VH-VL binders against q8vl04. Designs and how they scored, part 7

Target 1, 152 residues: q8vl04
Amino acid sequence: MKKQERQRYIKRLLSSNEIERQEDFVKLLRAEDIDVTQATISRDIKDMQLVKVPSATGGYHYSMPVQKQMDTEKKLKRTLKDAYVSYATQDKFVLIKVLPGNGPALATLIEAMHYDEIFGTLGDDAHVLIICKSLAMTLELQQKIQRLLSDH

## First folded at step 21 (VH-VL)

Design aa3
Fold by OpenDDE, last read:
Structure aa3 (fold): chain C 152 residues (1-152), chain A 122 residues (1-122), chain B 107 residues (1-107)
Amino acid sequence: as target 1 above (152 residues)
Amino acid sequence: EVQLVESGGGLVQPGGSLRLSCAASGFTFSSYWMHWLRQVPGKGPVWVSRINSGGKSTYYADSVEGRFTISRDNANNTLFLQMNSLRADDTALYFCARDSSPGEGSYYFDYWGQGTPVTVSS
Amino acid sequence: EIVLTQSPVTLSVSPGERVTLSCRASKSVNSYLAWYQQKLGQGPRLLIYGASTLATDIPARFSGSGSETEFTLTISSLQSEDFAVYYCQQYQYWPLTFGQGTKLEIK
């Protein structure tokens, strides 16, 4: 597996798990049939500049550093929560209704996230139209949106 | 003939782990998204997880996110579900299912296995 | 989430009879609706997708109709092998949801 691909997996694992030790990364990746050594993970941690942060239950877990994308995601979440009215889907299209004046800003933030599910995004005053790459990805984008709205 | 055969189910205590397997045959396994669903007796199925054809993309239900890991071995036509931190409400019959749309995925399922039972109980 | 309500819960029928099963969605799912048959001890089998398209290798006695919130699965002439539980499933909105099922049993 290529380094970049592996690091994407690491990022995903960090998003869904509180990982405390390097060997935990190894175990989780191997559980996904990704062969990796702790030495490799150690290098990835350094390369990705992962940091340890305190856990709610005590101890520490690895986390991504504050990056531009993280900032964008936070801004997206905030904007979406503040402006969200509803959404509907039709085929590969997701139409998000927002409070007036928020469409363009939200569309820009969504586009900046570079979601794999999305072909393109447009925004008018009170709407964001998202064009997904497939029907399946339309559903998956819905999950993503719902998680943003629910503090997942 | 398309065949999906699940295995690995059993009785486990809360907090325990299980690894489910699904052996696929009768079709080009590597061309299809694969899914895990589960069903409580007397109820409809519930979607659990999916993995795309190449195994590079995975999605999970909120209820299992962070605890379950879906993976696949295309060389051996096998789908896996690693289940960690199991809870009582994970108790169900677990099915592997083929997505009806090769390559792209559609989230309706044309072939299912017979299921493997998972019971989480103290 | 979208709730799919199937009716009736149980239906006692005899071979040869025409059977009509209903699936109601709590909101419009357009035509993104599938029907499954599940026999005891087996996994579900896809019957219909897109509300009205017959799946591969499914007998022509099965048909699906409807759109938006009201859907129907029809068996024109029930066969002995058709006694099972039938589920509808929507794939318009996340999360995916199934109905609670309709059980066809022999009268």
Scores: ipSAE 0.857, ipTM 0.947, lowest interface PAE 0.5, mean pLDDT 94
Fold by ESMFold2, last read:
Structure aa3 (fold): chain C 152 residues (1-152), chain A 122 residues (1-122), chain B 107 residues (1-107)
Amino acid sequence: as target 1 above (152 residues)
Amino acid sequence: EVQLVESGGGLVQPGGSLRLSCAASGFTFSSYWMHWLRQVPGKGPVWVSRINSGGKSTYYADSVEGRFTISRDNANNTLFLQMNSLRADDTALYFCARDSSPGEGSYYFDYWGQGTPVTVSS
Amino acid sequence: EIVLTQSPVTLSVSPGERVTLSCRASKSVNSYLAWYQQKLGQGPRLLIYGASTLATDIPARFSGSGSETEFTLTISSLQSEDFAVYYCQQYQYWPLTFGQGTKLEIK
């Protein structure tokens, strides 16, 4: 089987299953009469740039890079819904105020989104300071924040 | 001198489509962010969309996201706005405008065209 | 959204007078405020940006001041070509917004 065909099956498996271990790929492919080694799967994982993202059950599972961002966005929306108080801007800064204890989690989630507008993010117990790359990007980042606060 | 000339406006039914053009001259078009704004007579302008100098980055007002597409042709110094799924509340005079700050953008606008009217009526 | 409230909505004045136009923001916009002039049948013309910086080729009789929530545009000696509608615009908060305008008309 050609590399492209095998990797298409791997994508299909990822869309239908939460796969935590490389050997699970081997088992699932064998169930479809595709015989591969774990070494081949390891190379495919690297070539496809698969990432591990949190599972609903508390562990981690493999995902395409696009799906990882969707899972992170869902957690970011929930964290903002639960803890957001207000935000303000000045110069290249966006300061988000949150209920105490929530700053570090929010800062981590914002960094995991890899927004192009952001130079850096710093959090304390009740605040997240976002430093943007330009004044225009500070304005544009606000649209992303507002959509996270208002989407279902 | 800097000149911006819009064209392509007209009368269209709700749900229809229209493509606006903006011909630019008198400046290095490829160095500037470009914007579309619209204005109902008697009211202030409302921002619609922007495209960066290279054409790779676009932003839209929430009211038009998914329906409008901004694009540019730097070889021919032309800005475009493709408007789909038009609604009565899209009725306005549409302006193209140059962002005042080259390369980085500022979201204030030093040169505007004369506007092209768009009317959406059922 | 940031609401910009301009006052007065209409001002009748004679040439030569000093004119002061007001723009109030519903929330602080620091100094990220611009002023535009628009004549009938034309696009707006940038007068002031950064609350107080005069745009290229704008006559020195125009000046801007203010910060945070209260801004003014001043025309020190009104000329006949200055009769128009004037708009303020903020660019600190998304979405960027314009005021409703002040019409400056001949008395």
Scores: ipSAE 0.714, ipTM 0.887, lowest interface PAE 0.9, mean pLDDT 91
Fold by ESMFold2, last read:
Structure aa3 (fold): chain C 152 residues (1-152), chain A 122 residues (1-122), chain B 107 residues (1-107)
Amino acid sequence: as target 1 above (152 residues)
Amino acid sequence: EVQLVESGGGLVQPGGSLRLSCAASGFTFSSYWMHWLRQVPGKGPVWVSRINSGGKSTYYADSVEGRFTISRDNANNTLFLQMNSLRADDTALYFCARDSSPGEGSYYFDYWGQGTPVTVSS
Amino acid sequence: EIVLTQSPVTLSVSPGERVTLSCRASKSVNSYLAWYQQKLGQGPRLLIYGASTLATDIPARFSGSGSETEFTLTISSLQSEDFAVYYCQQYQYWPLTFGQGTKLEIK
């Protein structure tokens, strides 16, 4: 498995689990049929610049660094503002119309934000289709989109 | 009988703080999303904030985000709104309301309280 | 944001009459529209959701119709307790918005 693909799995594990120990990464990845050593995980932690943050239950767990999350949000905001045409909703769908050539990049950035409201995101040349988890979340996601489009 | 009773409104100076409460009875409070809305006399209501059934997820209108905090105490069937940095345009009658759909929320509201007045004036 | 324009602003009618209230949206809200009744000194009461679905324990004389941008609340035979202010509310687009109301008053 490629390093980048493995690190994507690690990122997903962090989003769904509070992981306190390096051994837990190895165990969880093996449950997904991804064989790694603790040495490999240690290098990944360094490469990804993972940090330990306080848990609500006491102790610490691994998390992505705040600066990387801010960089992604800034890039999403810029990309959306530059390419945005309009959006509409129906049922659990949000359809964003964008200038041609911008759909895939925007869809990738939206996925990288890991918004709780989103079940999935697809992009073609001039559209981004966002499928939300519920009708209420479809309404709430719009606030996020509007804030990304607003100045400051 | 579903009943919602707001309290804690009053007169406050700009920049001041106020804490609203909503006592709920007649339904399983912890199963429902709860909302705050406000209404200036002669106008339609304006949505302010919501909290999900477990209390972990909150949303706010842009005009109040960073200043207001919604919370709930499911053990005592009480909804709260902490209002800080109050402005004159926060003056309104404040209602707590039950989301009509248990679980995922609906953003239409089947039961409302009587309202508690908030006046922000020098 | 979506502007809901209700008409008329005030309607003077007698009990027993058929009443029709209008709500027009500045942009299509599909069928994500609710109607409320509000009496003086009280909170609103949900009448209709989904443009046409009657809420629990609401009398059958109330009905809703319309979609997209044009919506109607109908009271088939007005009762004395129906004099109130009526609001429409959309929940298709953020932020959710209410109309300014139609006051239904006794002639």
Scores: ipSAE 0.731, ipTM 0.894, lowest interface PAE 0.9, mean pLDDT 91
Fold by ESMFold2, fold request of step 22:
Structure aa3 (fold): chain C 152 residues (1-152), chain A 122 residues (1-122), chain B 107 residues (1-107)
Amino acid sequence: as target 1 above (152 residues)
Amino acid sequence: EVQLVESGGGLVQPGGSLRLSCAASGFTFSSYWMHWLRQVPGKGPVWVSRINSGGKSTYYADSVEGRFTISRDNANNTLFLQMNSLRADDTALYFCARDSSPGEGSYYFDYWGQGTPVTVSS
Amino acid sequence: EIVLTQSPVTLSVSPGERVTLSCRASKSVNSYLAWYQQKLGQGPRLLIYGASTLATDIPARFSGSGSETEFTLTISSLQSEDFAVYYCQQYQYWPLTFGQGTKLEIK
């Protein structure tokens, strides 16, 4: 079986199962008459850059890291463009003014991006306050904000 | 004592590539953020790109993002700028500059080289 | 983008005179303002940062003042080596920007 076809099956297994261990991939693939070794699965996990994320039921399970960040970024761009009014900076602070009712949702989306520049983010009804780690990072975060607003 | 010497500029056709180098001496190169800036004669400088002390974090002006790549070799005290898909409006004198604050960066520049000219024309 | 407007564009003065150069920002940049000197054929030289702090090895005849939108560079007694182009630069808002320069020339 070709590597890309096998990895497509692995992606499908991730969409319908919370898989905590490599041997669980082997068991589930064997149930579909796909015989693979644990070494092959370990290499696939590394090649696909799968990560372990917390499960709602406790413990950790495998997930696709790139898809999560792409989905969050798209939602952030949309939400920001819909609600954005202006921003200003002072020292390590970036204050984004938004249409009322939108601050908490934007703050949550910004936190989910895990931007290296950010120490912390708070939202009230019509504002998002971002505290940056340094003055240089306050400048650099502005480029990210501007790109979210300017890119199609 | 602090010296920055740019090289690698020249004449190139639109769509072409150049690689700029900056040789640094007289300071602990690996402790400082480094920047590239450019200047059209008669105008103020324009910021192009920066790289942090360890070389793992880079930022670019929107006008060059995706076309230019900044890098550094801390073992040989050298800063680089790979410029691809060059356009006429990239024509300028290119400077390397040291960020004034070791560690976290400041975005003001205490030492600059004398610059290397880049001309992009058909 | 923050526009820095320098005035005058050109200033003709004699050595020994007190010189004041102006930089106006289109939006407040707090105190995140630097001044540079550039002589023909050379790279810029940092004079002032933080609006008013002298850079290393800069003579005390240079001083900076101002905040928010209005900034000045003063040379208390001009020397012959001070004829150059002077630029202001802000570093509070992305992208960072420079003024167009003031050329200080001998009368």
Scores: ipSAE 0.731, ipTM 0.894, lowest interface PAE 0.8, mean pLDDT 90

Design aa4
Fold by OpenDDE, fold request of step 22:
Structure aa4 (fold): chain C 152 residues (1-152), chain A 122 residues (1-122), chain B 107 residues (1-107)
Amino acid sequence: as target 1 above (152 residues)
Amino acid sequence: EVQLVESGGGLVQPGGSLRLSCAASGFTFSSYWMHWLRQVPGKGPVWVSRINSGGKSTYYADSVEGRFTISRDNANNTLFLQMNSLRADDTALYFCARDSSPGEGTYYFDYWGQGTPVTVSS
Amino acid sequence: EIVLTQSPVTLSVSPGERVTLSCRASRSVNSYLAWYQQKLGQGPRLLIYGASTLATDIPARFSGSGSETEFTLTISSLQSEDFAVYYCQQYQYWPLTFGQGTKLEIK
């Protein structure tokens, strides 16, 4: 499994579980037939900048860096709004046309959001190409894009 | 035979809540994305919400985002729609529908229930 | 959003007749179009997906054609049980949209 995919999975696990230890991640991932080591998880935790937060019942659990994620989303929204020209879809592909100079930055921000819909993202000077995981995901990504553009 | 049977509809005041249920049978429920759609008499259906097979991913129409919650109980082959903060414009016949393809979702729907009516009125 | 315009709004026909229903999209939806039949008091039933693929357990008298912006549902020989409202739906662009429907009624 690729790092990005694994990290998206970790994100999903965090959304549905209170995970207290790195070993718990390993256990959960292996339960899903994802072969991973604690060392890998440790690197992911660091890379994803996961933080431990107090649990309601006591103790601590891992959580996404809320502020950072919010900041990223805000930046994405701003960048998209400022640079957006148009987008089109074909099959699993979403092509966003942006003002020159904004493609790479936008692509980076989109990637940083770790959207479940996305398989991969790349950008050139004036374009962002998003490859979705399925046709359905392409539709859902459109919703996300539209919401970002509309201040939803 | 694939069957979907909605229930839980009724009359409610604005701001009220309802919980719809959909009992599924005749197929491997846990393998399919499930959807809620609604229809005003004389109009075409409108998509409301979807939930993936495992129940971990959900999407909502803008009109219901933050107010409705879709969930599922795969052990009991049941789909739910918790409807809070109901508004007059939520009045419709609500359908449970199966996504046409197992696993990946398609957003066209091969089986629908008969619907359960929801009326929001003061 | 994509607007799907169906025509005619109402069609009066007799059993045995060939029926052609139209669905026009405000922009290209490629072949991401489905057709549904809805009888009174029932939920919709999928007839066609991908513009031209017959859904499971749908009689062969139903067929779909078209692409991009123009689509057609054809019933080769109308049966008594075919009187209903027919909807087209696109799933190329968000949000999903349905046509306003064509009512097929008995002449």
Scores: ipSAE 0.848, ipTM 0.946, lowest interface PAE 0.5, mean pLDDT 94
Fold by ESMFold2, look of step 21:
Structure aa4 (fold): chain C 152 residues (1-152), chain A 122 residues (1-122), chain B 107 residues (1-107)
Amino acid sequence: as target 1 above (152 residues)
Amino acid sequence: EVQLVESGGGLVQPGGSLRLSCAASGFTFSSYWMHWLRQVPGKGPVWVSRINSGGKSTYYADSVEGRFTISRDNANNTLFLQMNSLRADDTALYFCARDSSPGEGTYYFDYWGQGTPVTVSS
Amino acid sequence: EIVLTQSPVTLSVSPGERVTLSCRASRSVNSYLAWYQQKLGQGPRLLIYGASTLATDIPARFSGSGSETEFTLTISSLQSEDFAVYYCQQYQYWPLTFGQGTKLEIK
């Protein structure tokens, strides 16, 4: 399997698991029929610049570096402030209206934030439709949107 | 009978701290989201914070973010609000409230306590 | 922020009368509106949610109607225990907001 594809799986494993040891990466990837050596995983950890952060259970686990998320948030704030017109909500949906030509870029940035409230995001030329996981999460996502639009 | 009883309110100087407690009985406390709201006499309530049933997810109103911490002890059926850096505009009657649906939040509140007063004054 | 404006602010009525209270939202909140009763010295009690659904253990004399921006709470035959302050609350938009209240008082 290609390196890019394998590293995509590694990101997915990190989002769903607290992985403390390199051997656990190998086991989890093999459970998905991805056969890799520990040497390959060690190189992936270095290439992806993974860091160890404290676990709730008292050990450490691998995580993506926090700097990449900050860069994405800055792009999201800028794109949203530049293009935002309004938003409305109904049921589990948040519909953001934007200036024409800005929907796809905004949708991509929202997906890159990996907000727990979001089931999925679609963008067209002048809209972004966000589908949330629950009614409560639809309400709570609005606080995030409002903070992105503020100067604070 | 569902009952919620707040305690821990009082008089405090600006910049001070208080810890509110809410004792719950008559229902399965660990199955419900719990909220804090506050009310200035003569005005409508204002939402302050919520905690999910397991205690791992919390949300706060912008006016209290970074100063207040909601927590719960499911073994003792108790909800808490730690209030730090108190300001005069935090003066209100504080209520704990049960979210109306077990397991998933609704953000409307079927049972409330009687309230505990908090006064922040120099 | 969604402003909920309740009318009237105070209503003087007698037991046995039909009472109608209004709540107007500054923009549509669909049907995500709740009504509460608050008696002196007590916390609010949920009466209605979803604009028109009666909450558990609430007497059938209470009913709610409306959608979008205009909502009504009706008490069909006012009882002596119904004198209180009534609040509407929306839960469509962040932040949650309550109306300023309508006080029902004895004529």
Scores: ipSAE 0.663, ipTM 0.867, lowest interface PAE 1.1, mean pLDDT 91
Fold by OpenDDE, fold request of step 22:
Structure aa4 (fold): chain C 152 residues (1-152), chain A 122 residues (1-122), chain B 107 residues (1-107)
Amino acid sequence: as target 1 above (152 residues)
Amino acid sequence: EVQLVESGGGLVQPGGSLRLSCAASGFTFSSYWMHWLRQVPGKGPVWVSRINSGGKSTYYADSVEGRFTISRDNANNTLFLQMNSLRADDTALYFCARDSSPGEGTYYFDYWGQGTPVTVSS
Amino acid sequence: EIVLTQSPVTLSVSPGERVTLSCRASRSVNSYLAWYQQKLGQGPRLLIYGASTLATDIPARFSGSGSETEFTLTISSLQSEDFAVYYCQQYQYWPLTFGQGTKLEIK
């Protein structure tokens, strides 16, 4: 499994579980037939800059860094608003047209968001192609894009 | 036979709260995304919210985001919609609906309940 | 948002007649179009999805056709139980949208 895909999965796990230990990530991923070592998870945790936060019932669990996410989202919103030309969808594909020179940067920011709707993303000079995991995810990604564009 | 039965509707003042329930039967409830839609008399349905099979992923229409909360109890085959800060324009017949495909969402709906009426008025 | 315009708004027909309902989209929705039937006091019932695929347990007298911006629901021979309001719905673009409905009433 590719790192980006694995990290998206980790993000999804965090949204669905209160995970306390690195070993728990390993167990959960392996339960989904994803072969991973604790060393790999440790690297992902560091790369994703996961933080431990207090649990309501006591103890700690891993969570995404709120500030970093906010900063990335702000950058994404700004970049998208500044560069956006149009977008279209076909099946699981979302094609965003941007002003020349902005494709790679926008694609990078989208990847950094680790959206669970996205299977993969590619950017050229004036386009970002997003491949979603399902038709439903394509629709929901549209909602995200629209909200980013509308200052929601 | 697939059945969806909504309940919990009623009259409430602006700013008030209601909790809708939907009792599901006749299918593996935990395998399906579930939705809430609402309909004003004489108009077409409007999508309100969805929840995935496991209950950990939710989406909302812009008009209800931050005010409504969708949830589910798979052990009891029940879907919920907690509605807070209700407005007059929330007045409608509220339907629970099953997404057409097990395990994933399609956003077309193969089974609907009969609806429960919500009236927000001073 | 995608606007779905249904025509006619109301149609008075007799049992046994062939009925054709139209749904026009403001832009192409490919084949991501569903049709519903709603009787008084009931929730909608799915008739067609993917523009032309008959839903489970729906009588064969119902059929859907069309693509992109023009769609049609046809009832080959209207039955007494078919008097209802019919809605089209697109699920290609967010937000999801429904048509305003076509009411079939008895002549």
Scores: ipSAE 0.845, ipTM 0.945, lowest interface PAE 0.5, mean pLDDT 94
Fold by ESMFold2, fold request of step 22:
Structure aa4 (fold): chain C 152 residues (1-152), chain A 122 residues (1-122), chain B 107 residues (1-107)
Amino acid sequence: as target 1 above (152 residues)
Amino acid sequence: EVQLVESGGGLVQPGGSLRLSCAASGFTFSSYWMHWLRQVPGKGPVWVSRINSGGKSTYYADSVEGRFTISRDNANNTLFLQMNSLRADDTALYFCARDSSPGEGTYYFDYWGQGTPVTVSS
Amino acid sequence: EIVLTQSPVTLSVSPGERVTLSCRASRSVNSYLAWYQQKLGQGPRLLIYGASTLATDIPARFSGSGSETEFTLTISSLQSEDFAVYYCQQYQYWPLTFGQGTKLEIK
């Protein structure tokens, strides 16, 4: 089986399964009548640049890099839905007010999105301070925040 | 003399498409962010979209995201707005506008064209 | 969205008068406010940005003041070419918004 064909099967498995361990790739491929070694899977993981991301059930699972961003965005939306109070802006700052205990988690999720507009993000117990690269980017970042707050 | 001239407006049915053009002259077009705005007569303008100087970064109002596409041709000093899936509430006079500062963008607009009318009606 | 409320809606005045136009924001926009003049059949013309900074090539009879939620545009001695509709615009909060306009007309 060619490398490209095997990697297409791996993508299909990732779209339908939460796979925690490399051994699980071997087992699932074998169930599709594809016999591969763990060494081959290890090389495929590196070639495809798969990442481990948190699972909804706890623990971690393999994901395509684009799926990592989608998982982070979903968690960010959920965190904002649960904890968001308000935001205000001043100069290059966006200050998000959250329910107590939620600031650090929200700040970490915003950093993980790697928004181009952001120079840096800090959180305390009930706030997230976002420092933007320019005044125009401070305005544009607000659209992203508002979309995250929507139910879509 | 800075000039912006819009064209391509007209009457179109709901669900239809239209492509607007804006011919720019009298300034270094490739150094400026460019915007589209629209205005219903008797009301204030409403911002629609912007494109940065190099054409690589675009932003859209929520009401047009996914339906409109802004682009530019820096070699021919032309700004475009491709409008798809048009609705009655897209009816307005459409302006191209220059962002007031070269390079970084300000979201206030020092030069506007005369506008091109778009009517979406059965 | 930030609502900008301009007053009066229409102002009838004579040339030579001092004119003051108001713009009130529903939320503080600091000083990120611009003023535009629009004559019939033309696009808007930038007069003021940053609440008080005069745009290039704008006559000195125009001035802007205010901050936060209350802003004014003043024309110190109205000239006949100043009859137009005037708009304020904020660029602090997304989406950026314009007021509904104040029409200056000849008395």
Scores: ipSAE 0.719, ipTM 0.883, lowest interface PAE 0.9, mean pLDDT 90

